# VHH binders against q9xw16: the designs that were tried, part 23

Target 1, 132 residues: q9xw16
Amino acid sequence: MSGWNAYIDTMTAAAPSIKRCAIVGAADGSVWARTEADNVFKASEEELKTFVALFNDVTQVPAKGADIEGVHYVVPRTEESLIFGKKENTGFFAVKTKSAVLIAVYEGPNEVAAQVRKAVESMQTYLNNAGY
Key: E = the ipSAE of ESMFold2; O = the ipSAE of OpenDDE; V2 = 0.75 times the mean of E and O plus 0.25 times the DockQ between their complexes.

## First folded at step 19 (VHH; framework vhh_6fv0_2)

Design j3 (at its last look DockQ between E and O 0.20; V2 from the best seeds 0.00; counts 0 for: pae O 10.8 > 2, placed apart)
Fold by ESMFold2, look of step 19:
Parts: structure tokens; C-alpha cells; sequence
Structure j3 (fold): chain B 132 residues (1-132), chain A 123 residues (1-123)
């Protein structure tokens, strides 16, 4: 309803291997938009609040990893505004904008992962340029 | 083509030390992150350590921090893992892994890591 759903659609169209994704508030993890229907993004409010707080110091994340939708991911390294996690043939990419965190959960080999990363980073750039 | 060969495993007593090596070829070793991962019987693959291309940024899994030291020699295309104060729970097949060629971690792809080297910690 907020128009944020169009950005969800844009990311999932750009990288079809994205199974679930969300746009959440960077301060508190509140859900602004998410995939729905057959691929509902199922993270709890408490989990999202914990998750977005990881961006307060990304260098601390690899030691313990990260949890999304009750799934524990290894985080083998981070970048300044990027956290990504791996679990077998699945993973996630999360990027922080000025106001939001974009989260995409995917399945597939690393060629697929690169396209997912590009989709979320392109949206990161767009939202940052728009003041979000 | 990325090729990785691990060595240096063996049998040690609890509290002992081992140094693992990973010889790399088929890519520009100094351009990529390197990783150590391990797999114990009946368990999934477990990330252990990460080292940046220059060696200046290093991460460890909490349970090995202070006991394991990862390093690399970019002139020799070799990654190392010094393992001290070994515990029975450290026993596993150890593998190195890399971001090459895609720039994304290949932690779970066996064709982008070597055959591994076995670390056994007795009784």
C-alpha cells in the first residue's frame, strides 16, 4: 500500500532467483514491504530488529553469523553497507540505505548470487539517491 | 581454473598444534579473499576463518578465536591455518575456499575447494 511494493517487484524481476525479500526500516526493522502470497517473507519483528542492528558494526558479524526467517547463515565477511550470508546452496544479501535495509533471500549457485547482489545494490543506489 | 590443495593435517593430542597449508593455482591469488571451512562426520560444512586479499582483515568463528591464526603468503600463493590448543571438537576435514573467480564466496562448492586435509584429535 505504501508504493514500496513496486520496489519489491523490481528486485524480484531483476533477479528471479530471489525467493523472498523485504524492505525494512534501518532503525527498528519495521517492515515497509515484503514478498507476499506464495513466497511470503516470514521474519519476525524481533528477528528483524536484531538483524538491522548488525549494521551498527558490520565487523562484528562474521564471528556469530546472522539469522533470517529462523535460518542461521554463516557470514564469512562483510562490506561497509553489505551483509551477506551463506547456508549450503542458499543465501541472502542485505544492504543498508540511508533509511532502510533491503533483504533478499535466494537459492542457487554463485552465478545466481551475483545477480541477486547486483539487484539489491542497484536498488540501494536508487533509494540512496532518492533520499531514502 | 581454480585449484586448491590442502595439506598438514594429522593426529594430535588435545592441546596440541597443527599448521595447515593450502596451495593455490589457476587464479590471481593476491586478488581474492580466502577462507577455511571444515566438516565433521554427520555435520554440515562449518566456516572457520576468513582472510582478505592483502591479509589485513581477518575474521574467526567465535569458538576458534584466540586458538587459530590464519595467514597468507601472496608471493607463494599459499594460505595457512595455525591451530593451537586443539580440542576434540576441532576434529574435521579442513578445506580452503576462495571468492575466485566470481568474487562471491564458494564455501559450499567442492569443485572450488580442494580434497581437504584431515585433523584428528585423539581421546
Amino acid sequence: as target 1 above (132 residues)
Amino acid sequence: QVQLQESGGGLVQPGGSLRLSCAASGFTFSDYYMYWVRQAPEKGLEWVSTISSSGSTIYYKDSVKGRFTVSRDNAKNTLYLQMNSLKPEDAAQYYCATDAPSGEPWLYRVDYRGQGTQVTVSS
Scores: ipSAE 0.420, ipTM 0.722, lowest interface PAE 2.3, mean pLDDT 88
Fold by OpenDDE, look of step 19:
Structure j3 (fold): chain B 132 residues (1-132), chain A 123 residues (1-123)
Amino acid sequence: as target 1 above (132 residues)
Amino acid sequence: QVQLQESGGGLVQPGGSLRLSCAASGFTFSDYYMYWVRQAPEKGLEWVSTISSSGSTIYYKDSVKGRFTVSRDNAKNTLYLQMNSLKPEDAAQYYCATDAPSGEPWLYRVDYRGQGTQVTVSS
């Protein structure tokens, strides 16, 4: 298990509604770590390459949505380093660090989204402070 | 209970202007991002603009940049959308939406929007 897997475990533990998550390179979408086994994060690197490119200009993402794991999400909100997507009782939070993008896909009512965001942003802060 | 009420829509000719307002209540308006969205006939809900709680961060759909201006008055719990140089493709039901959740400040609730105000652009 790579060191990055520990961060996956940390995020997953922080928000039980998180079903899958990944840490990928911000530049190219390369997978550094991802949930496996019963909760495999299924996005391809090609898809992830497209996804991480959304952070180059987040201002247009709400207009067109975002795709993860072959699923199209409506994107109600973006910030400079954050993309929030929704689809029915599912959603995702993606946050960008200095060199990575953290993605958490969750299931549940809207109320769980706050906890998911907190989990990924906490990790974002940690990794940024660590130089990643 | 979160309540949003849009107003200011109407019929204008191409090139005309409208100013939409959204009166908010039932939550601490100044703590939340606000959004404008629209829905044209036979189309899905379309994002138009985002404004942060303080107004310091603003985003626009490309097609409305330079023509639309979002603003807010937190003292009045009101969101605005100034629409200039209106085009036929801008015709839609316009809604304001909030990021206000049931007790959690980070939630975006798409269902937290008003009844909308109709914008029609026709010569």
Scores: ipSAE 0.007, ipTM 0.243, lowest interface PAE 10.8, mean pLDDT 88
ESMFold2 (binder alone), look of step 19: mean pLDDT 79; pTM 0.799

Design j4 (at its last look DockQ between E and O 0.42; V2 from the best seeds 0.41)
Fold by ESMFold2, look of step 19:
Structure j4 (fold): chain B 132 residues (1-132), chain A 123 residues (1-123)
Amino acid sequence: as target 1 above (132 residues)
Amino acid sequence: QVQLQESGGGLVQPGGSLRLSCAASGFTFSDYYMYWVRQAPEKGLEWVSTISSSGSTIYYKDSVKGRFTVSRDNAKNTLYLQMNSLKPEDAAQYYCATDAPSGEPDLYRIDYRGQGTQVTVSS
């Protein structure tokens, strides 16, 4: 598979509660890799372009929330390179690297949310160190 | 154990004001972000406002900006929501919430939520 698909596999293995995830270009939302087949990450290119632009000013995101895969999430707060959204028993974590945005959509209670955050932030660090 | 108790709701006319309080105990209140959420009939929980542990960072849902003011008194372990220019759409049961131990917002954790306080806006 592509080299980027290996990073998808690493994140989903580290946090099995991740249902879908993707690595997309930070500038334009172009898909570098995503979960496929029965777990297709199905956000459109137009939606992803809008989504990655949220990182241009994360302080404005809580007021409106965020949309991914046609689902609207509340974003109660953000951090410099992290947007996380919540909707009932589901959520997402998105982190920005130098060149990419990593997006993971999960289901479950708070314990699994912490595992998902750790998985995406570990990959964020790895990709930043690799120049991406 | 974490305990949150909301109060200050009531019946007001459109354009009226209410001030909600959330009394907190069982944790170091000044270390955590606090949140207001609400639930209207036939709707899920809706986030309203966020305030950082020191009170220096504040976020509002777009529809309440300029009308609602969140604040906290860390010496009294109390969170407040001043609601002005109330609209029928603001009618809901209001709850306060805090972070999970992981440091992320915990808006849907049932064992934190108190009974809430009802806000009714009728002419």
Scores: ipSAE 0.529, ipTM 0.781, lowest interface PAE 1.6, mean pLDDT 89
Fold by OpenDDE, look of step 19:
Structure j4 (fold): chain B 132 residues (1-132), chain A 123 residues (1-123)
Amino acid sequence: as target 1 above (132 residues)
Amino acid sequence: QVQLQESGGGLVQPGGSLRLSCAASGFTFSDYYMYWVRQAPEKGLEWVSTISSSGSTIYYKDSVKGRFTVSRDNAKNTLYLQMNSLKPEDAAQYYCATDAPSGEPDLYRIDYRGQGTQVTVSS
């Protein structure tokens, strides 16, 4: 088990609505850690490479949406280090740290979104402070 | 309770114009991003435009840039979408949506929208 798996566990514990999540390299989308077993994060390397590249210009993301695990999400807006999307009762939050992108895919009613965002942003803050 | 009510849709010929409105209530309208989204038959929800609380940040879908203009009147709690040079592919049910919270100010609810207003473009 990678040390990064602990952060996966932390995020999933903080937000039970998270179905899958991953920590990937911001530069190339390489997977550092991901949920496994019954909740395998299924995004391909190619997809992740494309995804993390969205952070190069987040202002263009709403026009394009975002694809994760073969699912297309509506992205109505972005923030400098935050991309989030929605599809029906599912969605994702992705935050960028100094060197990584944290992705959390969640399922549930709209009310769960706040908790998911809080979980990933909390991890974002922690990792940034740690130099990652 | 958050309420959104779209209006202004109708039938127009290609090249025509429509102005959609969205009346908002039940939340501090001026504090939240507002969105226009649309859904055409047999298609999923499609993002159209975003406008920040102050109107200082605006985004458009590429296919509507130069043709659609989003605006808001915070004093009237109203969101607008001016649609010019309409094309058949613009035909859809149009909805306004918001990031209005449900207990948490950071709650994101893009699928929290009104009943929508139908836009039809046909010659």
Scores: ipSAE 0.290, ipTM 0.661, lowest interface PAE 1.5, mean pLDDT 90
ESMFold2 (binder alone), look of step 19: mean pLDDT 80; pTM 0.805

## First folded at step 20 (VHH; framework vhh_6fv0_2)

Design m1 (at its last look DockQ between E and O 0.04; V2 from the best seeds 0.00; counts 0 for: pae E 2.7 > 2, placed apart)
Fold by OpenDDE, look of step 20:
Structure m1 (fold): chain B 132 residues (1-132), chain A 123 residues (1-123)
Amino acid sequence: as target 1 above (132 residues)
Amino acid sequence: QVQLQESGGGLVQPGGSLRLSCAASGFTFSDYYMYWVRQAPEKGLEWVSTISSSGSTIYYKDSVKGRFTVSRDNAKNTLYLQMNSLKPEDAAQYYCVTDAPSGEPDLYRVDYRGQGTQVTVSS
């Protein structure tokens, strides 16, 4: 689990606009690593279980939106392994790997979002190649 | 420079219909997702519909499913929203939004969308 914290650090370093971040199990939403202290990722186990299940049928997510840390986000569209949400000057990117879901919550305009997406997708690629 | 211009709004009675248009310029329209959003008085911005570049992927807000139809004509650089069976709660300023050129939509940034078109539903 300590190794997973390094991946959290990598993503947050790559995209400073990420405020909170988590790596969770794709099957059950169990937390493998997360930002802590002043930037603690606060999603509950039940919420994360529900969230990761969204990847079972991403086509249904836009109609319903997505909730993270008790916050409801608009989800304009999805991709097979990507769910992203918007709320005012905040948003999230969530990507699915073979066994995990990476979630990054950020604050900033759309220009910031691009960097966040790149950071998360880069980690997605890395983990997939590593078999995770 | 990305430019979007909405039109087609108006006053209708409940159950009525309107067809909104969005004229796009300043980017390769056919390469990007397009979105409809709306904002009613004293309410926040609300996502309404999404359509992919080719039109093959479409999403709707639940409350408008079966009533609204999004479409696009890439040859005319135009986005459409056919609104049938309109309800009072559909009344809002309607805007179109694009991914271009930033890659992802910023639905909440007012300077990247058109001036909007007003839809009023009243008996």
Scores: ipSAE 0.686, ipTM 0.845, lowest interface PAE 0.7, mean pLDDT 94
Fold by ESMFold2, look of step 20:
Structure m1 (fold): chain B 132 residues (1-132), chain A 123 residues (1-123)
Amino acid sequence: as target 1 above (132 residues)
Amino acid sequence: QVQLQESGGGLVQPGGSLRLSCAASGFTFSDYYMYWVRQAPEKGLEWVSTISSSGSTIYYKDSVKGRFTVSRDNAKNTLYLQMNSLKPEDAAQYYCVTDAPSGEPDLYRVDYRGQGTQVTVSS
């Protein structure tokens, strides 16, 4: 398996309610890996560039919300390296590492969301420790 | 205090049917979204279905769509899951879930869930 795709598989296995996810470059939003096939993570290069730039000042994000895959999410709150978005039955978590942003889109209640958050934060820690 | 009690699980053959029930008390059931989630041994919780407070909006996990039907009876404070065409991969402990009531921020709310009911599918 290619290097970055293994990390996608690790996150989706850890949190079964992740529907789509991606690892993208923090500087430019370039896609390093993503879910494929029936659950293709579909976000344009320009959308991802705009999205990762939100981490330049996360305090501004709750007022504006965030777009991913052409869907506008309300962002109820952020943390220094984490953005949480919600729309209806769906949501996303995005976390920033030194070099990347991890994005996971999910469906379900808060207990499911908490598992998704733990999965992306565990990978965030791993990549940061590996220098990414 | 919020209380949820699931029932209706059991052992069925592949292709069989079960109807799960969730009796709710301790909150205004008709004001809140309800969810079905499931957990196989040594795996994480997996979302299955969502139903809005009125029952007018319903979502399903793709793999159960067309086989499972969620419904609610707000007069009886009861949530249901009709499970048809059951497959071995549907075997799990099934839980009903709500996020009410909580005073915490939405992301950090503690969801309430029952003890669950076991669904086993074996040929």
Scores: ipSAE 0.368, ipTM 0.723, lowest interface PAE 2.7, mean pLDDT 87
ESMFold2 (binder alone), look of step 20: mean pLDDT 79; pTM 0.803

Design m2 (at its last fold request DockQ between E and O 0.83; V2 from the best seeds 0.70)
Fold by OpenDDE, fold request of step 23:
Structure m2 (fold): chain B 132 residues (1-132), chain A 123 residues (1-123)
Amino acid sequence: as target 1 above (132 residues)
Amino acid sequence: QVQLQESGGGLVQPGGSLRLSCAASGFTFSDYYMYWVRQAPEKGLEWVSTISSSGSTIYYKDSVKGRFTVSRDNAKNTLYLQMNSLKPEDAAQYYCATDAPSGEPDLYRTDYRGQGTQVTVSS
């Protein structure tokens, strides 16, 4: 298990409602770590390459939404380093660090979403401070 | 508690126009993002537009760009949606919504959106 897998464990421990999550390269969408076993993060490399490119201009993302693992999400708004999506009782949070994109897919109400956001943003801060 | 009340819906012909309003109360309207969403029969909830608290940031669904205009009057606690060049596929119940206390929109719940106003587009 790589060092990046530890960060996956940290996020999922902090937010148990995370169903699947991944850490990918911001430049190319390459998978550095992901949930596995019963909670395999299933996005393809091609999909992830497209996804991380959304951060090149987040202002355009709401108009089109975002796709993760073949699922289309509504993106009501974005921030410079944050893209979040909604679909029924599911959603995702994606945050960009200096070199990575953290993606967490969850299921539940907004109370659950808040916990997920906190988990990924905490990791974002940690990784940024660490130079990643 | 958050209260939102939509109005302005109706029946129009294709190419027609409607202006929806959303009266907000029970929260500090000027501090929150506001949203328009819609739901057609037998279809899921669809996001339409977003406007930031100050109105400086606006987003539209691609299919309504150039036709719909979202705006707000914070002094009147009112959200607007000007809908021009309406198409049959725009027919739906339109809802205004705001962020939940958690800080994110919960568009698929009814707690932070209005009862809706019906928009029908037909010849």
Scores: ipSAE 0.770, ipTM 0.884, lowest interface PAE 0.6, mean pLDDT 95
Fold by ESMFold2, fold request of step 23:
Structure m2 (fold): chain B 132 residues (1-132), chain A 123 residues (1-123)
Amino acid sequence: as target 1 above (132 residues)
Amino acid sequence: QVQLQESGGGLVQPGGSLRLSCAASGFTFSDYYMYWVRQAPEKGLEWVSTISSSGSTIYYKDSVKGRFTVSRDNAKNTLYLQMNSLKPEDAAQYYCATDAPSGEPDLYRTDYRGQGTQVTVSS
């Protein structure tokens, strides 16, 4: 779904600190779009299927954390449709929409992380309003 | 100007107990999540527990669940960690952390982290 690539571009433009990101199906983790070329989002389908299932009960996530792209992140807390992870000077934000999960991996201090979160949550709202 | 000071560490035998404190200042303590993290030489920095601003939401790392209890006193700007049934794996320098002022958890930030408090578990 090359048309979904425009949403990838919108998120990376809104928060340039995003290093890699993807839009995946909420039911099965299938990749609808992702950053490509030198910034390939390289999570496997098996990893993504496991990851999106975490949204079935976000309260269970902090106990064990989460894996994306083979990297283990601490998840110190969650919100109903938001999982975020921390690993040293890097992290991710993931939000669930009606049909999809948006994942953004970034690098930088917490001041930058707030901008990444805003970009991802704005797209979450847009896609939910569009029926996705 | 977040300031955090940890205390209450010490030497204890396996199975023993300690109670850690974290005194906080420079921010509105009752508005923010608080965290305990620990640093052992061979393991790097590890998240231990999270408590919401009101204390109503609490998370623990699996390996400490049932043995550690986090709490907070918002009137005294103080975070606590009651550590029971201590094991050698719990030996570490313990630090508190917060998501103030950004609103994002800052588990690894060193510029306002306190000195920590050492927990040593030995026979």
Scores: ipSAE 0.534, ipTM 0.782, lowest interface PAE 1.7, mean pLDDT 89
ESMFold2, look of step 20: ipSAE 0.489; ipTM 0.736
ESMFold2 (binder alone), look of step 20: mean pLDDT 79; pTM 0.793
OpenDDE, look of step 20: ipSAE 0.740; ipTM 0.867
ESMFold2, fold request of step 23: ipSAE 0.512, 0.213; ipTM 0.766, 0.626
ESMFold2 (binder alone), fold request of step 23: mean pLDDT 80, 80, 81; pTM 0.808, 0.802, 0.817
OpenDDE, fold request of step 23: ipSAE 0.748, 0.762; ipTM 0.873, 0.880

Design m3 (at its last look DockQ between E and O 0.17; V2 from the best seeds 0.00; counts 0 for: pae O 7.5 > 2, placed apart)
Fold by ESMFold2, look of step 20:
Structure m3 (fold): chain B 132 residues (1-132), chain A 123 residues (1-123)
Amino acid sequence: as target 1 above (132 residues)
Amino acid sequence: QVQLQESGGGLVQPGGSLRLSCAASGFTFSDYYMYWVRQAPEKGLEWVSTISSSGSTIYYKDSVKGRFTVSRDNAKNTLYLQMNSLKPEDAAQYYCATDTPSGEPDLYRVDYRGQGTQVTVSS
């Protein structure tokens, strides 16, 4: 599954402020690839199953927010295939493709958020065009 | 430079109403999402509501839905929050916020956030 790990490497190289990220199955939250070692993406199977189901109706997410890695994030708004997570000076971007959800957790000042968003949306576009 | 100025707070009894305003300048107000957030003493900032640039998409925190109404007047560069059926738990300093220039929600910036406007709910 070194092919999926290459996509993790591509996103983290494009946006160094990404601290942890993962590619998970959109249907069940199964982990296809994630950051490992000192930067391991630590979300349980049950949490990921719940998380990917948020994309069934993103308009319902802002009311309650979202949890990932045991951390609660405010979701001030969503787009059809994008969830913004915010918590103080940290956050996440999550995007859905045809088959997967890409999750990137970042830390740092607001100026880096655009870089992270661009990295995950570029990968979203690439995977969608490839049929994933 | 972005400037946001909140007003309209005050003291009301439970069940009362207030209308908050947020006057915006230094950016193209009609291009950006706007947010209301609030902070009670010794607590962190809490998101309350979101309104899209055109006003066509609106979100509320569950606990205020049905009681609060967010709106905007893009011709006057003003954001509003109509608060009805106020409860003691709604007492807080209320602030407005907007997106980063690239369009990401920016709820916690202290640099351009005004002093806020105080809402006090007491019997």
Scores: ipSAE 0.607, ipTM 0.820, lowest interface PAE 1.4, mean pLDDT 90
Fold by OpenDDE, look of step 20:
Structure m3 (fold): chain B 132 residues (1-132), chain A 123 residues (1-123)
Amino acid sequence: as target 1 above (132 residues)
Amino acid sequence: QVQLQESGGGLVQPGGSLRLSCAASGFTFSDYYMYWVRQAPEKGLEWVSTISSSGSTIYYKDSVKGRFTVSRDNAKNTLYLQMNSLKPEDAAQYYCATDTPSGEPDLYRVDYRGQGTQVTVSS
């Protein structure tokens, strides 16, 4: 699990606007790694279980939105392995790999969002290629 | 420069209908997702509907499903929202919005949405 922390560091380094980040199991939402200390990712196990289940049918997510860390986000659209949400000057990107869901919560305008997406999707590609 | 202009709003009674239009220019309309959002007095911005570039993918807010229909005419660079069975809680300023150049929606960014059209529902 300590190795997963390195991936958290990689994403947060690539996109400084990421405030909190987590890597969780795609099957059950179990936390493999997360930002800690002042930037602790605070989603509960129950919430994460619900969240990762959204990837079972992403087409239904826009209608309902998504909750992370007790915050409700608008989800304007989804992709097969991508759920992103927005709330004012904050948002999140969540991508699914073979076995994990990467979640990055960020603060900033859309220009910042692009960098966050790139960071998360880059990690997604890396992990997929690595078999995760 | 992205330009969006909404029209078609007005005053209707509950159960009435309106058809909103959004005229788009300054970008390749047919390449972008389009969105409808609304803001009622003393409420935050609310997402209403999404339509993909080709129109093949559509999403609605739950509360408007079955009542609202989003569509687009790419040849006319126009987005539409047919609103039927309108309710008082539908009253709001309605905006159309598009993705930013990076392809990401930012519904809260005013420079990628129009000035809006007012919808009032009252008996």
Scores: ipSAE 0.757, ipTM 0.882, lowest interface PAE 0.6, mean pLDDT 95
ESMFold2 (binder alone), look of step 20: mean pLDDT 80; pTM 0.803
ESMFold2, look of step 21: ipSAE 0.580; ipTM 0.810
ESMFold2 (binder alone), look of step 21: mean pLDDT 79; pTM 0.799
OpenDDE, look of step 21: ipSAE 0.015; ipTM 0.292

Design m4 (at its last look DockQ between E and O 0.75; V2 from the best seeds 0.64)
Fold by OpenDDE, look of step 20:
Structure m4 (fold): chain B 132 residues (1-132), chain A 123 residues (1-123)
Amino acid sequence: as target 1 above (132 residues)
Amino acid sequence: QVQLQESGGGLVQPGGSLRLSCAASGFTFSDYYMYWVRQAPEKGLEWVSTISSSGSTIYYKDSVKGRFTVSRDNAKNTLYLQMNSLKPEDAAQYYCATDAPTGEPDLYRVDYRGQGTQVTVSS
């Protein structure tokens, strides 16, 4: 288990509604860590490369939505370092750090979104402060 | 409690226009993003447009760009959607929605949407 796996565990522990989670390189979408076993994060390298590139111009994302693990999500709005999407009772939060993108896919009612967001943004802050 | 009331829907021919309104109360309207969403028969809820609290940031679904215009009047606590060049595929129940208090879009939460207003497009 790499050090990055610990961060995956931290986020999933902080937000039990997270079903799958990944930490990927912001530049190329390379997977640094991800949930495994029964909750394998299954986004392809090509998909992740495309996804992280969304952060180059987040203003264009709402019009097109975002795809993760072959699932298309509605993205009603974005923030500079935050892309989040929704599909029925599922959604995702993706935050960008200096060198990484944290992606959390969650399942549940809308009420759980706040906890998921807090989990990934807390990790974002931590990693940014650590220089990552 | 959040209250949203849509109006302005109706029956129009293809190419026609409608102007939807959404009256908001029960929250500080000017502090929140507002959204238009729609649901056609046998289809899921579909996002249409987003407007920031000040109106400075606006997003549209691609299929409505150039035809729909979202706006808001914060003094009147009202959200608008001008729909021009309407197409049959625009027919749906239209809802306005707002962010949850935490700031996340709550498009799929019924109590953060209005009752909706029906838009029908037919020749």
Scores: ipSAE 0.636, ipTM 0.832, lowest interface PAE 0.7, mean pLDDT 93
Fold by ESMFold2, look of step 20:
Structure m4 (fold): chain B 132 residues (1-132), chain A 123 residues (1-123)
Amino acid sequence: as target 1 above (132 residues)
Amino acid sequence: QVQLQESGGGLVQPGGSLRLSCAASGFTFSDYYMYWVRQAPEKGLEWVSTISSSGSTIYYKDSVKGRFTVSRDNAKNTLYLQMNSLKPEDAAQYYCATDAPTGEPDLYRVDYRGQGTQVTVSS
C-alpha cells in the first residue's frame, strides 16, 4: 500500500473546491494515488499516458486543449510546468514534478481557481524538494 | 471594476476581412492576459485566441490559425483581432475576456464582458 494518499488529503484540505485529484507518474501516467469512493478520479491509464505526454511541449497544448476523465477542456495558456483547463464553471490544474504529475479537478467560480492552483503548486514544490 | 467594450463587427462576404477592437478600463491592462471568445448558436461559447500581457506569447484555436491575428496596444488599453479569409463558420458574437482581477482566465464571466460585436458572414 502506498503512503501517497496523505498528499491527496493535503491538497483536498487546502482547496475545498477540488472535486477529484490524483498523483500520477510523469513517464507513463500510472496512478500513484487518487481520490476514491464517491469522488473517484476516473481517468483511464491510456488517457493519463496521453495527458502526461502533453508536458513534453506545453506550448502546443492551447491549440487543441486537453482531455481528463473523458471531458474536453479549453487550455487558454500554459506555463513551463503547469497546464490548466477551463470548461464552464469547472476546470483543472496539472503540474509536473521531477517524477510525477499532480492533477486537480475543481468546480466553482473563477475566484476559487487561484486557491486550487496554490494547493497544487505548493505540493509540486514540496515533492520536488523531496526528490520526486 | 473591469470594463470591456468590443467593436468593429459587421457584415462581410466569405473571404473578407474585419478588424475587431476591445477597449479596456478599470484595471492595469498591461499586467494581464487577454482573450477573444465567440458565441454562435451551434457552438456555444468558444475560445478563439490568447495574448500575453506584453504581447509576446500568442495562442490560437486551430480553426482560425493563419487567418486571425491578435494584437494589443498597451498604451491605448486596446486589444485587437484582425480576421482575414472569413468563413461562414466564423459568424458569431465576439467578446474579449481577461485574467483580471484574479490572474486566472475568466472566459465565461459575463458581468464585465461587454455586449460583444457581431460578425456576420453572408454568402
Scores: ipSAE 0.569, ipTM 0.804, lowest interface PAE 1.6, mean pLDDT 89
ESMFold2 (binder alone), look of step 20: mean pLDDT 80; pTM 0.806

